# Ledger of designs, part 78: VHH binders against c4kar8

Target 1, 263 residues: c4kar8
Amino acid sequence: MAELSTPSPASPAPLDGGRGDELEKFTLRGARQILQLLQDLITHRGLITAHTGGGHSFMTAVLKVDEERGRVVLDPSPDPQANRRALAAPRLTCVTQLDGIRIQFPLVGLGEGQDKGRPALFAPLPAEMLRLQRREFYRLQVPLAHELSCLLKAEDLARKPVEVSARVIDIGAGGVAVVVPTGAAEFVIGGTLPACRLALPDGEPIELDLEVRNLNRQTQRNGTEQLRVGLRFAALPRAADTRIQRYIFKTERALNAKARGGL

## First folded at step 3 (VHH)

Design d24 (framework vhh_7yz9_2)
Fold by OpenDDE, second read of step 4:
Structure d24 (fold): chain B 263 residues (1-263), chain A 125 residues (1-125)
Amino acid sequence: as target 1 above (263 residues)
Amino acid sequence: QWQLVESGGGLVQAGGSLRLSCTASGRTFSSYDMGWYRQTAGNEREWVAFIYSGGSTTYADSVKGRFTISRDNAKNTVYLQMNSLKPEDTAVYYCAAGDYSEEFLEWLGTEYDYWGQGTPVTVSS
């Protein structure tokens, strides 16, 4: 009786279809990050296309995240055949969009059951999630020496107004990315932060309205946990736009000169 | 394809020194922030040192004053000079890179963009 060595579960195929190296920077693997993103999907009632293979898919949603059991609860298809395919599939590829950001993640080990008396699909938490957001404009990485900051007018968990001084990490014609300490304020994607102040080296801060476009909780490479906030310029006066563009061009030129050994 | 390759690991006695190297195969190395991490069996990967593309450095408290991170952009290499090594420094050391040069996609990153395969360091008592 030859003990049929149960083939070791094949490592889940990379999300990138072979472009793994290029997409790695957009892949979340931190447990906290994954949980937060899943919670965001729940909060926004994001519809998910679940691909079961063979060109088949069905619409679902994340209903609940069970952190204690380390599992996600999905809405089953109204089509029993779709659910059977999902359960038979070695991997479910989930694709969705949240505020213009494409999100893709694999689920393995799918099972069926009941959640609060309703039929549900269950899977272990995904090991990774891919988040891709296209930029409309080139963004310049801000040199640390410039110490650009943005004073954000936000709210805390109690909806009390708070001001948060955020470091600007990149800037473009369309917006900025900033980092703030975790818990400094509550941000909502799509929300507007009015009367913020962007500090440039060339003069007085620019007052502007910012729209939250992206949130990412992450551990920085320097060991510090921070919240990265992507912000769009909601309404930018022409004079402010000119100053921002001037800064970008001047900085880019300086960086290029340095790279060429001129500085 | 952008790859990181670590080298320089090995066996050393307590109080000794090692120099780790991490070489990147990709272009535009000068735009990358670089870091060193270490991991022991059964534990999470922990941050050790970091160097910005601009050259500024920071260190974990556990290695501050003993370790020095540096970079040579002409060689696409980041280094970790480890002095006064202790048995508790025994781990697999990993190089990490982060690229912020994004034209088309917003960085929604994690703590890393690229990782090396790691180099083992063993400090004997």
Scores: ipSAE 0.008, ipTM 0.245, lowest interface PAE 9.5, mean pLDDT 83
Fold by ESMFold2-Fast, scan of step 3:
Structure d24 (fold): chain B 263 residues (1-263), chain A 125 residues (1-125)
Amino acid sequence: as target 1 above (263 residues)
Amino acid sequence: QWQLVESGGGLVQAGGSLRLSCTASGRTFSSYDMGWYRQTAGNEREWVAFIYSGGSTTYADSVKGRFTISRDNAKNTVYLQMNSLKPEDTAVYYCAAGDYSEEFLEWLGTEYDYWGQGTPVTVSS
């Protein structure tokens, strides 16, 4: 069957190239700026999710910056398996948020040792950090007290339909991250979950189609492991989008007011 | 399909130079962080050099001042220029790519699943 147009599907190369150019303006390269940002993470006790590859991560924090040796000192996981995975990884991808701004950087050459008599992880200082200072990249860390959940319509390991109530960990303009109990369902990156129900405060659950975009097994600071699933909003009615944005802005404002009131 | 192919290894005399190349095919290259790693028999793999998607570079202390990592995004290739080679640099050298995912702007952590096959380098004394 012939078509009127002869254009082939677009090469993926141009799309990926344009994306790389867009991130350039958010890249920090100055040694002073990098040191200052790392110090700000220490001062604010910023929690860092360190992705160790293969869909695994663990929770850490910067304990100090050793400028003389050109390295950062990180808090090890209480789970020895998470630390072994980190040490075996050719690279850690570190993700955190400071004052609503997403910060992301790689660490290579991770080692293990002691700092002032306590176990620690060491890595050379990153030479680049991303500081994504745009509202559309903001992800609200959902307060535990809000008990935000999303009912997912998925499949179990035997491909049978299941409904899983997942806790919403963070929420942004484009989607949510949820925590799913181990073994509750099987997820495929790129798969669509139809008619899921997002339970926001102040009203009925919002019915949404969600696309699975990422999967990560994260080791928490207490040593337990959770499956984190990143879900994109496939299509949002305007009313749903408005309600989600209103929840994000009101919660962010309340968290900021609490922080300023404590001063 | 997406793959990394190394070339440029071989036998060289101490004090000599080699340039390793790693070419990516099947996908775009410019937004990926790229690294060079080496492994000696009986030892764990060690990091050698890293080049960020934005062009910044960092090096292991053992090779700093002797090795230079660079990239040519138009050729989808990363290079490792190795100067003043020592017998201790004898190893199989691997390139690896760290991928970027737009979804929540998280790197999915590939464990550098996009490894090359490795290129042997032997430095005679």
Scores: ipSAE 0.407, ipTM 0.740, lowest interface PAE 3.0, mean pLDDT 81

Design d25 (framework vhh_7yz9_2)
Fold by ESMFold2-Fast, scan of step 3:
Structure d25 (fold): chain B 263 residues (1-263), chain A 125 residues (1-125)
Amino acid sequence: as target 1 above (263 residues)
Amino acid sequence: QWQLVESGGGLVQAGGSLRLSCTASGRTFSSYDMGWYRQTAGNEREWVAFIYSGGSTTYADSVKGRFTISRDNAKNTVYLQMNSLKPEDTAVYYCAAGDYSEEFLEYLGYEYDYWGQGTPVTVSS
């Protein structure tokens, strides 16, 4: 009935340094943890976007971890110019995903050579790796039994104000996806819906501003259309953020308990 | 809307007893887990006791055998009976409603929405 959604794919762009205080709790510095994570990237053939600075990047992969020499072996780009930029860069910022979890790490002191007669790039093991928890990108599929709704303050096709009670189908730290009947309201990507009300099971509705991020039209088996609207939380207060994350956490635990309960 | 109001704190001699109460107003809390935390100046809040919606209880090792948590769902009230009090039990005691496991606090990095304002307890030697 309700399966938890996988985390959304992370943007390949590096995370802002201004998040340093919040990111510390997700930073791995243990040598064994770093080695295990790199080995997991090898096992899953994870593709890495390596940022060389100046708006340049290339696709690579970890081919091998040389624990004795304390280094990683990377697949060079088929583009010789990308390899030249990488070798000239003082630092690479590597961004990848493992099972939907964002992983980011620096490499310093890149060199080139050969591994088993094939061209390769080499770098010392990173001193740190950022491994963001699933919670940062996790989308909970909302159980139908919760009847979770969001009262949207929108405009109809004639540009007149309308209130639409939309069913929330998934929810994450950054937003919700809702479904509305086609024609109930007009949505514009990038548009803001002010003073909407998100009804969670525990407590009063949360009043918040929502930004339209995507639209997807779906045809139901009875031939009717419904519109799926992806909405981003704008300027979410800490108390509202806490309530939303608490709902996600409690619902996830309850769904896991149900799955283990068997009958 | 939820509001938690603690009462029953005060000054007591070492070896004495106090009973703290926490009453929820607004919505019935029988389906919620309830807990007590305490905080001394300059330190983080530490959990003291939990009582789950089903009635089972857990206690911090520092208070096990001395404190008893209980609830009266008809009165929307949770109690903390504190016996054999020690000077190190001196703290402000807070009531919390909801899933407040250490896991939940670590997951969020934030305070719960449903906390009381706290009630001070001073144990003199």
Scores: ipSAE 0.000, ipTM 0.158, lowest interface PAE 13.6, mean pLDDT 77

Design d26 (framework vhh_7yz9_2)
Fold by OpenDDE, second read of step 4:
Structure d26 (fold): chain B 263 residues (1-263), chain A 125 residues (1-125)
Amino acid sequence: as target 1 above (263 residues)
Amino acid sequence: QWQLVESGGGLVQAGGSLRLSCTASGRTFSSYDMGWYRQTAGNEREWVAFIYSGGSTTYADSVKGRFTISRDNAKNTVYLQMNSLKPEDTAVYYCAAGDYSEDFLEYLGLEYDYWGQGTPVTVSS
């Protein structure tokens, strides 16, 4: 009886930025972003399904983030066999949901120990976290020639107020995506940026509150790093909504006409 | 049933070239991320190359600059062009597929959904 040696799990392909524009939209790689998201999971007592491979999983939670040691503390399974599987697995895939958004992240190098006298699982901080946010609204890709911008009122690392002029790359009824230089400001997912100014071609800037919904580091072809920030309109005046919709429709029509050879 | 079938393996001299093909049976090939792996006797499968459904590619350092992964969605096929082959490239090469459509986004980062049976590549000195 030749013991069919179960083929050792193949090393996963690196989730590097190679997934075109789509995966990058959902992947967090910033240390601060990752820490914040993990902290949010703690705050909300988010239950996590931890997959150990082979169709096995157990329920856990993030108990603590140890920034000094660069590790995350997880609640162990009440099932000792599940914990053994987790420790033996080359990678733990954690899946959870926060505020209706699916979150997935890998943990490698699991160990067991005690936290404050209680059994716990330990792992290094994840290098990346996937935040699968569905767009609620259609987003128009803004032509570069339109030069839409948004003045963001944010804070720096020292919590000093800063204003950042950001290029708008896409716009929809529900919000905008902008790009900013890396380090221009500190953004927190779920945070509100009050009294921002969205510049449209048709008139004076629109003052509005924006909520940070997504953060993604992007590397340009020239090697320059930028931060893509997805922003939701937190409170949009009716008049502003009308202007935004008008812009979107007008631009779409123009783009379609061009595509048809009319321009 | 979704199946992967590799082909194109064989014997080649060092410095030579070989092109592997992996054809998928089934629908929605365009939504799958595809990968090539290789395995030698007694060792774990080693990642070689990866191509996303969107067409972006990544390579292991050991094959970077020599191997090229590509896909033809119309033919439900992923390719691995192997140039400047070395004896250390000798292995069984496996094709893998993962569906990352909107319906399966929750499976991102998990194991591949499908594996081929493998095609052997031997590079002689």
Scores: ipSAE 0.012, ipTM 0.283, lowest interface PAE 8.7, mean pLDDT 83
Fold by ESMFold2-Fast, scan of step 3:
Structure d26 (fold): chain B 263 residues (1-263), chain A 125 residues (1-125)
Amino acid sequence: as target 1 above (263 residues)
Amino acid sequence: QWQLVESGGGLVQAGGSLRLSCTASGRTFSSYDMGWYRQTAGNEREWVAFIYSGGSTTYADSVKGRFTISRDNAKNTVYLQMNSLKPEDTAVYYCAAGDYSEDFLEYLGLEYDYWGQGTPVTVSS
């Protein structure tokens, strides 16, 4: 039935309000763009953290993109249990970084087979990939030479206070990810670790409260498992925030200069 | 509380059609990827169809051209329209939800409470 009023111009369908609204502009859907990005990950030997659910992940890499079959081939874990978790998972959530840009995509329909006579995992090409070219999503991969650590104030298995020195593996505006020795402490998602001390290369350690946001038992490429803990800055004094941002900026600039063969 | 509830399964003749629904309660739906999976007694669970938070879809080769996945974010519901059903489509069908962390921390993966309890589909020859 025709209405008596002039219809409004077409506009994009309204999105349900949420985090997905912001990600739309960072979403790649073009087959050519997806294939090129996956090829770039191969060329740059990009390591991928594949999350298999239940707080588990393993390190993998794209070995090959099979354009004819529309499939990606992944390096399996040397730990058979990690591969079994991956195959049983409804999907893998793959996270990596290329040229400082966070890349994230799901893989579904994972299978096991062989590539050139070697064990491999394969899945259909993703139909969407996120390329998060935004400062708030940037995580500096901390150079090993910086020996960046955070002294965590946590509890042991007996619920007694314990201090654990954890290696900082990445750092951003909102938090850090650390590696904790197995059995060193107990962590609870949503729990607060008070008065922790972040040791930056320049100056006194920064005292800060950290919230546990994720716990991940990651199987490394050598088959060993590490506990990775994601920690959010619960609150930062302006001076501490400035020092952290300064460290990130200076380190990123130095890494970029080194990659370009000097100043 | 996060809960997924499947409905719409049942008995159907070969060549027939069924529409499965999966409704989410307790959490925002629009940022989640949603998938349909099936399991036959004695076999491992297999992927059937997937719909991204951005609306793109992908299908297992065994169902491509016969099944269609769709979503209604206002109703917190994902659908699986199954056409030209075959006896080999007989299985318990499950929906699952996964989320991406837009935070500065890594995604934790799919939790157990993001699976539905399943709805049986039987296709008679």
Scores: ipSAE 0.509, ipTM 0.785, lowest interface PAE 2.2, mean pLDDT 82

Design d27 (framework vhh_7yz9_2)
Fold by OpenDDE, second read of step 4:
Structure d27 (fold): chain B 263 residues (1-263), chain A 125 residues (1-125)
Amino acid sequence: as target 1 above (263 residues)
Amino acid sequence: QWQLVESGGGLVQAGGSLRLSCTASGFTFSSYDMGWYRQTAGNEREWVAFIYSGGSTTYADSVKGRFTISRDNAKNTVYLQMNSLKPEDTAVYYCAAGDYSEEFLEYLGTEYDYWGQGTPVTVSS
C-alpha cells in the first residue's frame, strides 16, 4: 500500500508585485494619517458603502473614532440581515468619497455593541487606507537643472517644529509635488504647512501656505526612503501666482523647443 | 496604447558593462516615473533602479555604485547603465512606468502595471 504523499499545498503565488506597487502609491499606513482621514469622514458626514462579500453591501458612516481603544464606530444598517453578514464577514471593504477623492479601506474584526445607548458596529482601526487622488491641475515636470526647492515648515513625530528642504519635482497652478526623506517630518493629509518657502530660479523665495493633499511612500515599490508629498497652494498672492505661471510657461517653451531640436 | 520596449540585453563577461534602453510610447513620458526591475527564473521580480519624473534616482543596495539610471524625455527613453557586472546580475530586465495623472488613475485596479516585455542579460563568469 504505497502511501500517496499528499502534495504539499502549493504556496500561494506571491501577489503579483505589480498590482501592489500601483496601489501602494495611494495607500496610507500612518496611524496619524488614518486617524485624520477618518475624522474628516466624520466631519463631512461621508456616506460609506460597506461591502460584506458575495455582492452584498450596506450604507454606513463613521460615527466616532476611539483612539484610546484603537477602534472605529460605524452606523449599523437598518437591515438586521446586513448587519449579520457584516459580522460574519472576515473582511469589510469600505468605499467612500471625500472631496471628489475615492477612499477605500478594509475593516477586520467587526463586532456589535452600543455606543451611548445606541446600537453600533465596532472595528479596530484600519491598518491602511487607499486614497485615490487625482491631480487638479496640469503639473510641469521640473527639470533637474532648475533645482527648485521648497522649505517646508512641518512637525516631527513628537510635534516638534522642523524645517525640511524638499526638492520640487513638479509644479502647477494649484500646487507642487516634493520629495523628502522618509522620517524627516510627519505629514497629515489635509494639514496646513504655514509660511513655507518656494524657491524659483527668477528671484527670492515665495512665502506661502501649503496644504498636504497627497502622501506617497515609494519604499513599497522601489525600496526608496523618500516620501512624495503633494501640496496645494492654500493661499497664493497674485504676485506669486504670476511668477509661478511665468516660470511654468517659460519652462514649457524651453522644453518644447528642445524637443523640436532647437536646443 | 501604452508601450514599453526594452533593448540592449545580451551576453557579457563578468566585470563588463551593458546599457539597457526602454522606449516608451502612447503617453506623456515626461510625466511618468520610470523603473527597472529584474527577474530570475522561479523568483519574484525585484526592483533595481528608479527615476522619478523630476529626475531623482534611487537604487537597490545590490546595484548601488555599479548601475546608473537616467532618462531622456525628448526621446521618451529611460536607460540603465550597468557596470561591473556580476554573474548574480543575470536576469530578465523589465522596464516599468508609473504616474499620478488623472488618466492613469482610471487604470487603477488593473492586474498589471505597465511593463515592458523584458530584455535578457546574461553575465558569464
Scores: ipSAE 0.000, ipTM 0.232, lowest interface PAE 12.1, mean pLDDT 82
Fold by ESMFold2-Fast, scan of step 3:
Structure d27 (fold): chain B 263 residues (1-263), chain A 125 residues (1-125)
Amino acid sequence: as target 1 above (263 residues)
Amino acid sequence: QWQLVESGGGLVQAGGSLRLSCTASGFTFSSYDMGWYRQTAGNEREWVAFIYSGGSTTYADSVKGRFTISRDNAKNTVYLQMNSLKPEDTAVYYCAAGDYSEEFLEYLGTEYDYWGQGTPVTVSS
């Protein structure tokens, strides 16, 4: 019999037996807590990245919670192919942030239909959600005005060295996510990109080694696709770590001040 | 290496019952969510039931009230109790294990980490 074919590499088993226990305190299982968090995402118009597998994701949002039918209603992609991938997926992994807190949850059993005459996606309510309040799990959405970039040292399709300037879309203690122009370079999950240069506002670029963790073709809300590359900091000197954390803290403070003052 | 081994499939009369088992090895079972999926010839795999690492469950509308998913972490086993079986339940059934809580999940795909080989279930009318 033929084996199940999947393009994504399997995640390894947890390295230690305490991994699941560590996340227990961040796991919401109460039906009312879950409903409240979903309502908060609606109220704040929170954008959700829904990972559909095979290196694909799309941008969505919760449109409403249908308590009578026990389901969430999601905004479909304007790209029909993204919706077809979502409907075929064994599960969706949904990732979002609310007030700087990372929220993750699975959705299974996705279907399509209509909500008040408009196309919609439906899924049963999640029974568990992660609400990750630790600083180490925080991901700063990088303001476009900061023009953060990372010069990647990679290889093209012929295995020749190439340098590509990639826009940094988010940054945390453990790594960055970047947008790479289509066809600019080839990436291999687990591969190391040596001596890349991260350009933060104020100061010289930071030279660092990056490990490729994920490759996703993400369908935007306008229906266009972009290649998103998740990159882990392979090693950080203390000075580099301090500068990155300082940038995150300073930017978070400025964004929080704007949210309250409208500045 | 990791393994998921399904058992309990077979031929059953309409209205009968079967209990499927899926035993895991090579990973920390208690930390993973588990799902049951089924596939008929010429169709994509269809989700049937899901159990979170914490024990919460969800079911496809086609099986609600008839099927029950459960787990025994001491035995590294997930079960699917199938009651009031119908000919339309005829399929190959697969178990799958995944963890939506990976440390860098925003950079990972959504494929289940592990899949079983499948066990056939035939419901005669």
Scores: ipSAE 0.302, ipTM 0.704, lowest interface PAE 4.2, mean pLDDT 82

Design d28 (framework vhh_7yz9_2)
Fold by ESMFold2-Fast, scan of step 3:
Structure d28 (fold): chain B 263 residues (1-263), chain A 125 residues (1-125)
Amino acid sequence: as target 1 above (263 residues)
Amino acid sequence: QWQLVESGGGLVQAGGSLRLSCTASGRTFSSYDMGWYRQTAGNEREWVAFIYSGGRTTYADSVKGRFTISRDNAKNTVYLQMNSLKPEDTAVYYCAAGDYSEEFLEYLGTEYDYWGQGTPVTVSS
């Protein structure tokens, strides 16, 4: 991909340093492949996080693929504000998982209307979809039944120390994403949260330094908004790394066995 | 909370110059790609200039040769030097930052996570 002198808001600028070439191996551009992958997301009832920019996202799903009209039909948010942000966005970045594989794709030209008498969002079929089969991009969606939490050592609006118990929603080799209660703490991207405590099953909490990488106000399918915080593991000790990877592998294995009808 | 604060806008005569600044919070500013966008009333936001974390730059054809984007990582600041200003450059200018972490936004490029509130620029004919 040559460097573009005039990328539009709907056309992201290329990656520096040739990283785009590495990800090209995982990019689907065939119309049949894209249609099949979208249909697989419908069949497996995959939840999609649609990023609308400005640190906002909402949870949606593909309701159907309208091949004749060349468009995808999405579940609108029950929050009208989330829908207005999505419609105003020049592009949505959609992120989901299927069988442990991360899937990402852009949607451009989002519109609203009706599908069989019900409100719906429409977008042209994506021209490409990224299917990442790299272990370092893998993020386990933490089962609610596991009640996984991380005790964050953060600061409030007055920069006073506070401890916040945050629910872990996903976990990977490089970090965790957590949900933080509204008003509980302030986060600065690039800031370090020292001596946080990650509670995994089968042992004592793991003490970790966490770096804030991403902040996102996500509108849930029930219309409520939550703050999602992406946290990178800083200087992860080998013993902690081993425990985290064991938890991920064990949980993946259990979920895969259950999805295949179990034993 | 992450915040981008723009400054340097205002009124300027055609042919004049302005320097816009955007100061960001956070310790990993040097890893972010930064962009400038502009918006006029009744129109969608359009891209103006972009600077990669490594310092490489790109420009919209409408501003190429007149505008220069630069960054000072020590000050967590990105600049837009605007020369030979024209009445059609009149707009609200927005700073945007993207996190190219490999975890989910890297391939899709500059899906900007953070936007400033905007700074108005008015160029008189």
Scores: ipSAE 0.006, ipTM 0.178, lowest interface PAE 10.6, mean pLDDT 77

Design d29 (framework vhh_vobarilizumab_d1)
Fold by ESMFold2-Fast, scan of step 3:
Structure d29 (fold): chain B 263 residues (1-263), chain A 125 residues (1-125)
Amino acid sequence: as target 1 above (263 residues)
Amino acid sequence: EVQLVESGGGLVQPGGSLRLSCAASGRTFSSYDMAWYRQAPGKGRELVAGIYSGGSTSYADSVKGRFTISRDNAKNTLYLQMNSLRPEDTAVYYCAAGDYSEEFLEYLGTEYDYWGQGTLVTVSS
């Protein structure tokens, strides 16, 4: 088990102050979930980069999943040398993307043969697949014009309930950073703020639970002090996740188009 | 297609500072997601810091508050300002780039489309 002591280049990067729960939500280990994800890659014609080690890789795709034989069938490279490297490799690390979500999985025991008279590569079904949202690593700086806000359910210094409308300064798949006037509320790292309301431009505010991850006091240029609070989304519903990702993608695309001098 | 060339590595004492640079060739540097990775002897590569085309940044827990990633799109250059260096920061540091093109696959995390050759940083007394 020497390889377990040395992280692969394809392994997930450490997350900031996160619990193991944050990594677990991205790992699929159920046979049904793995089969469904592989089928989704087939349906969407997902192009896969297969890393064979030694700095070598080739482009492939999942042609089919053979449940009866417990294997996945891959499109071979048109380069015979790439196929020889793949067959000689003890492990392939397969990386692809589905709707902005990074998909990564190992294949062990690669073989070659034919599928419907055409050359093909095949391997046993992976025991695990990582499904990492690309936007989980991206933090959008929220444009001032968007007036994005989050109504926080917190406590003051006397432990009395207060509602604070905080300005959202950045947003990602895993959470938001907000700015609160110093003294408006008391925050404790690891504390939960239940039933907060995130206002996005598209539709009604999203009700969600937030966990306090970090606190930073900043003095503004005008001499006022602001408290920057990093908040993690807890138990985010799929519909809310989709709305947040759509907002991030749309805003990022608009900013990139404007920076490049046009619509 | 894209070439990445790192520089600025060297020997520094604990508590010291270094600034790494990564010069990118090509016309669309501003559209790339960029990152710094490192690989210590006997270990795999790990993400140190990332910066997106929109300017947002992310950091590994081990370097947060000590390292600052930045970019200069006019110079096609990525930077990593490393402060309060520790012996455990000793590694080869790699620059990586991903294409934002809607027609091509984009990768993030521990795998990018383009990689530099690396620059060695040694932190010892």
Scores: ipSAE 0.000, ipTM 0.106, lowest interface PAE 15.8, mean pLDDT 76

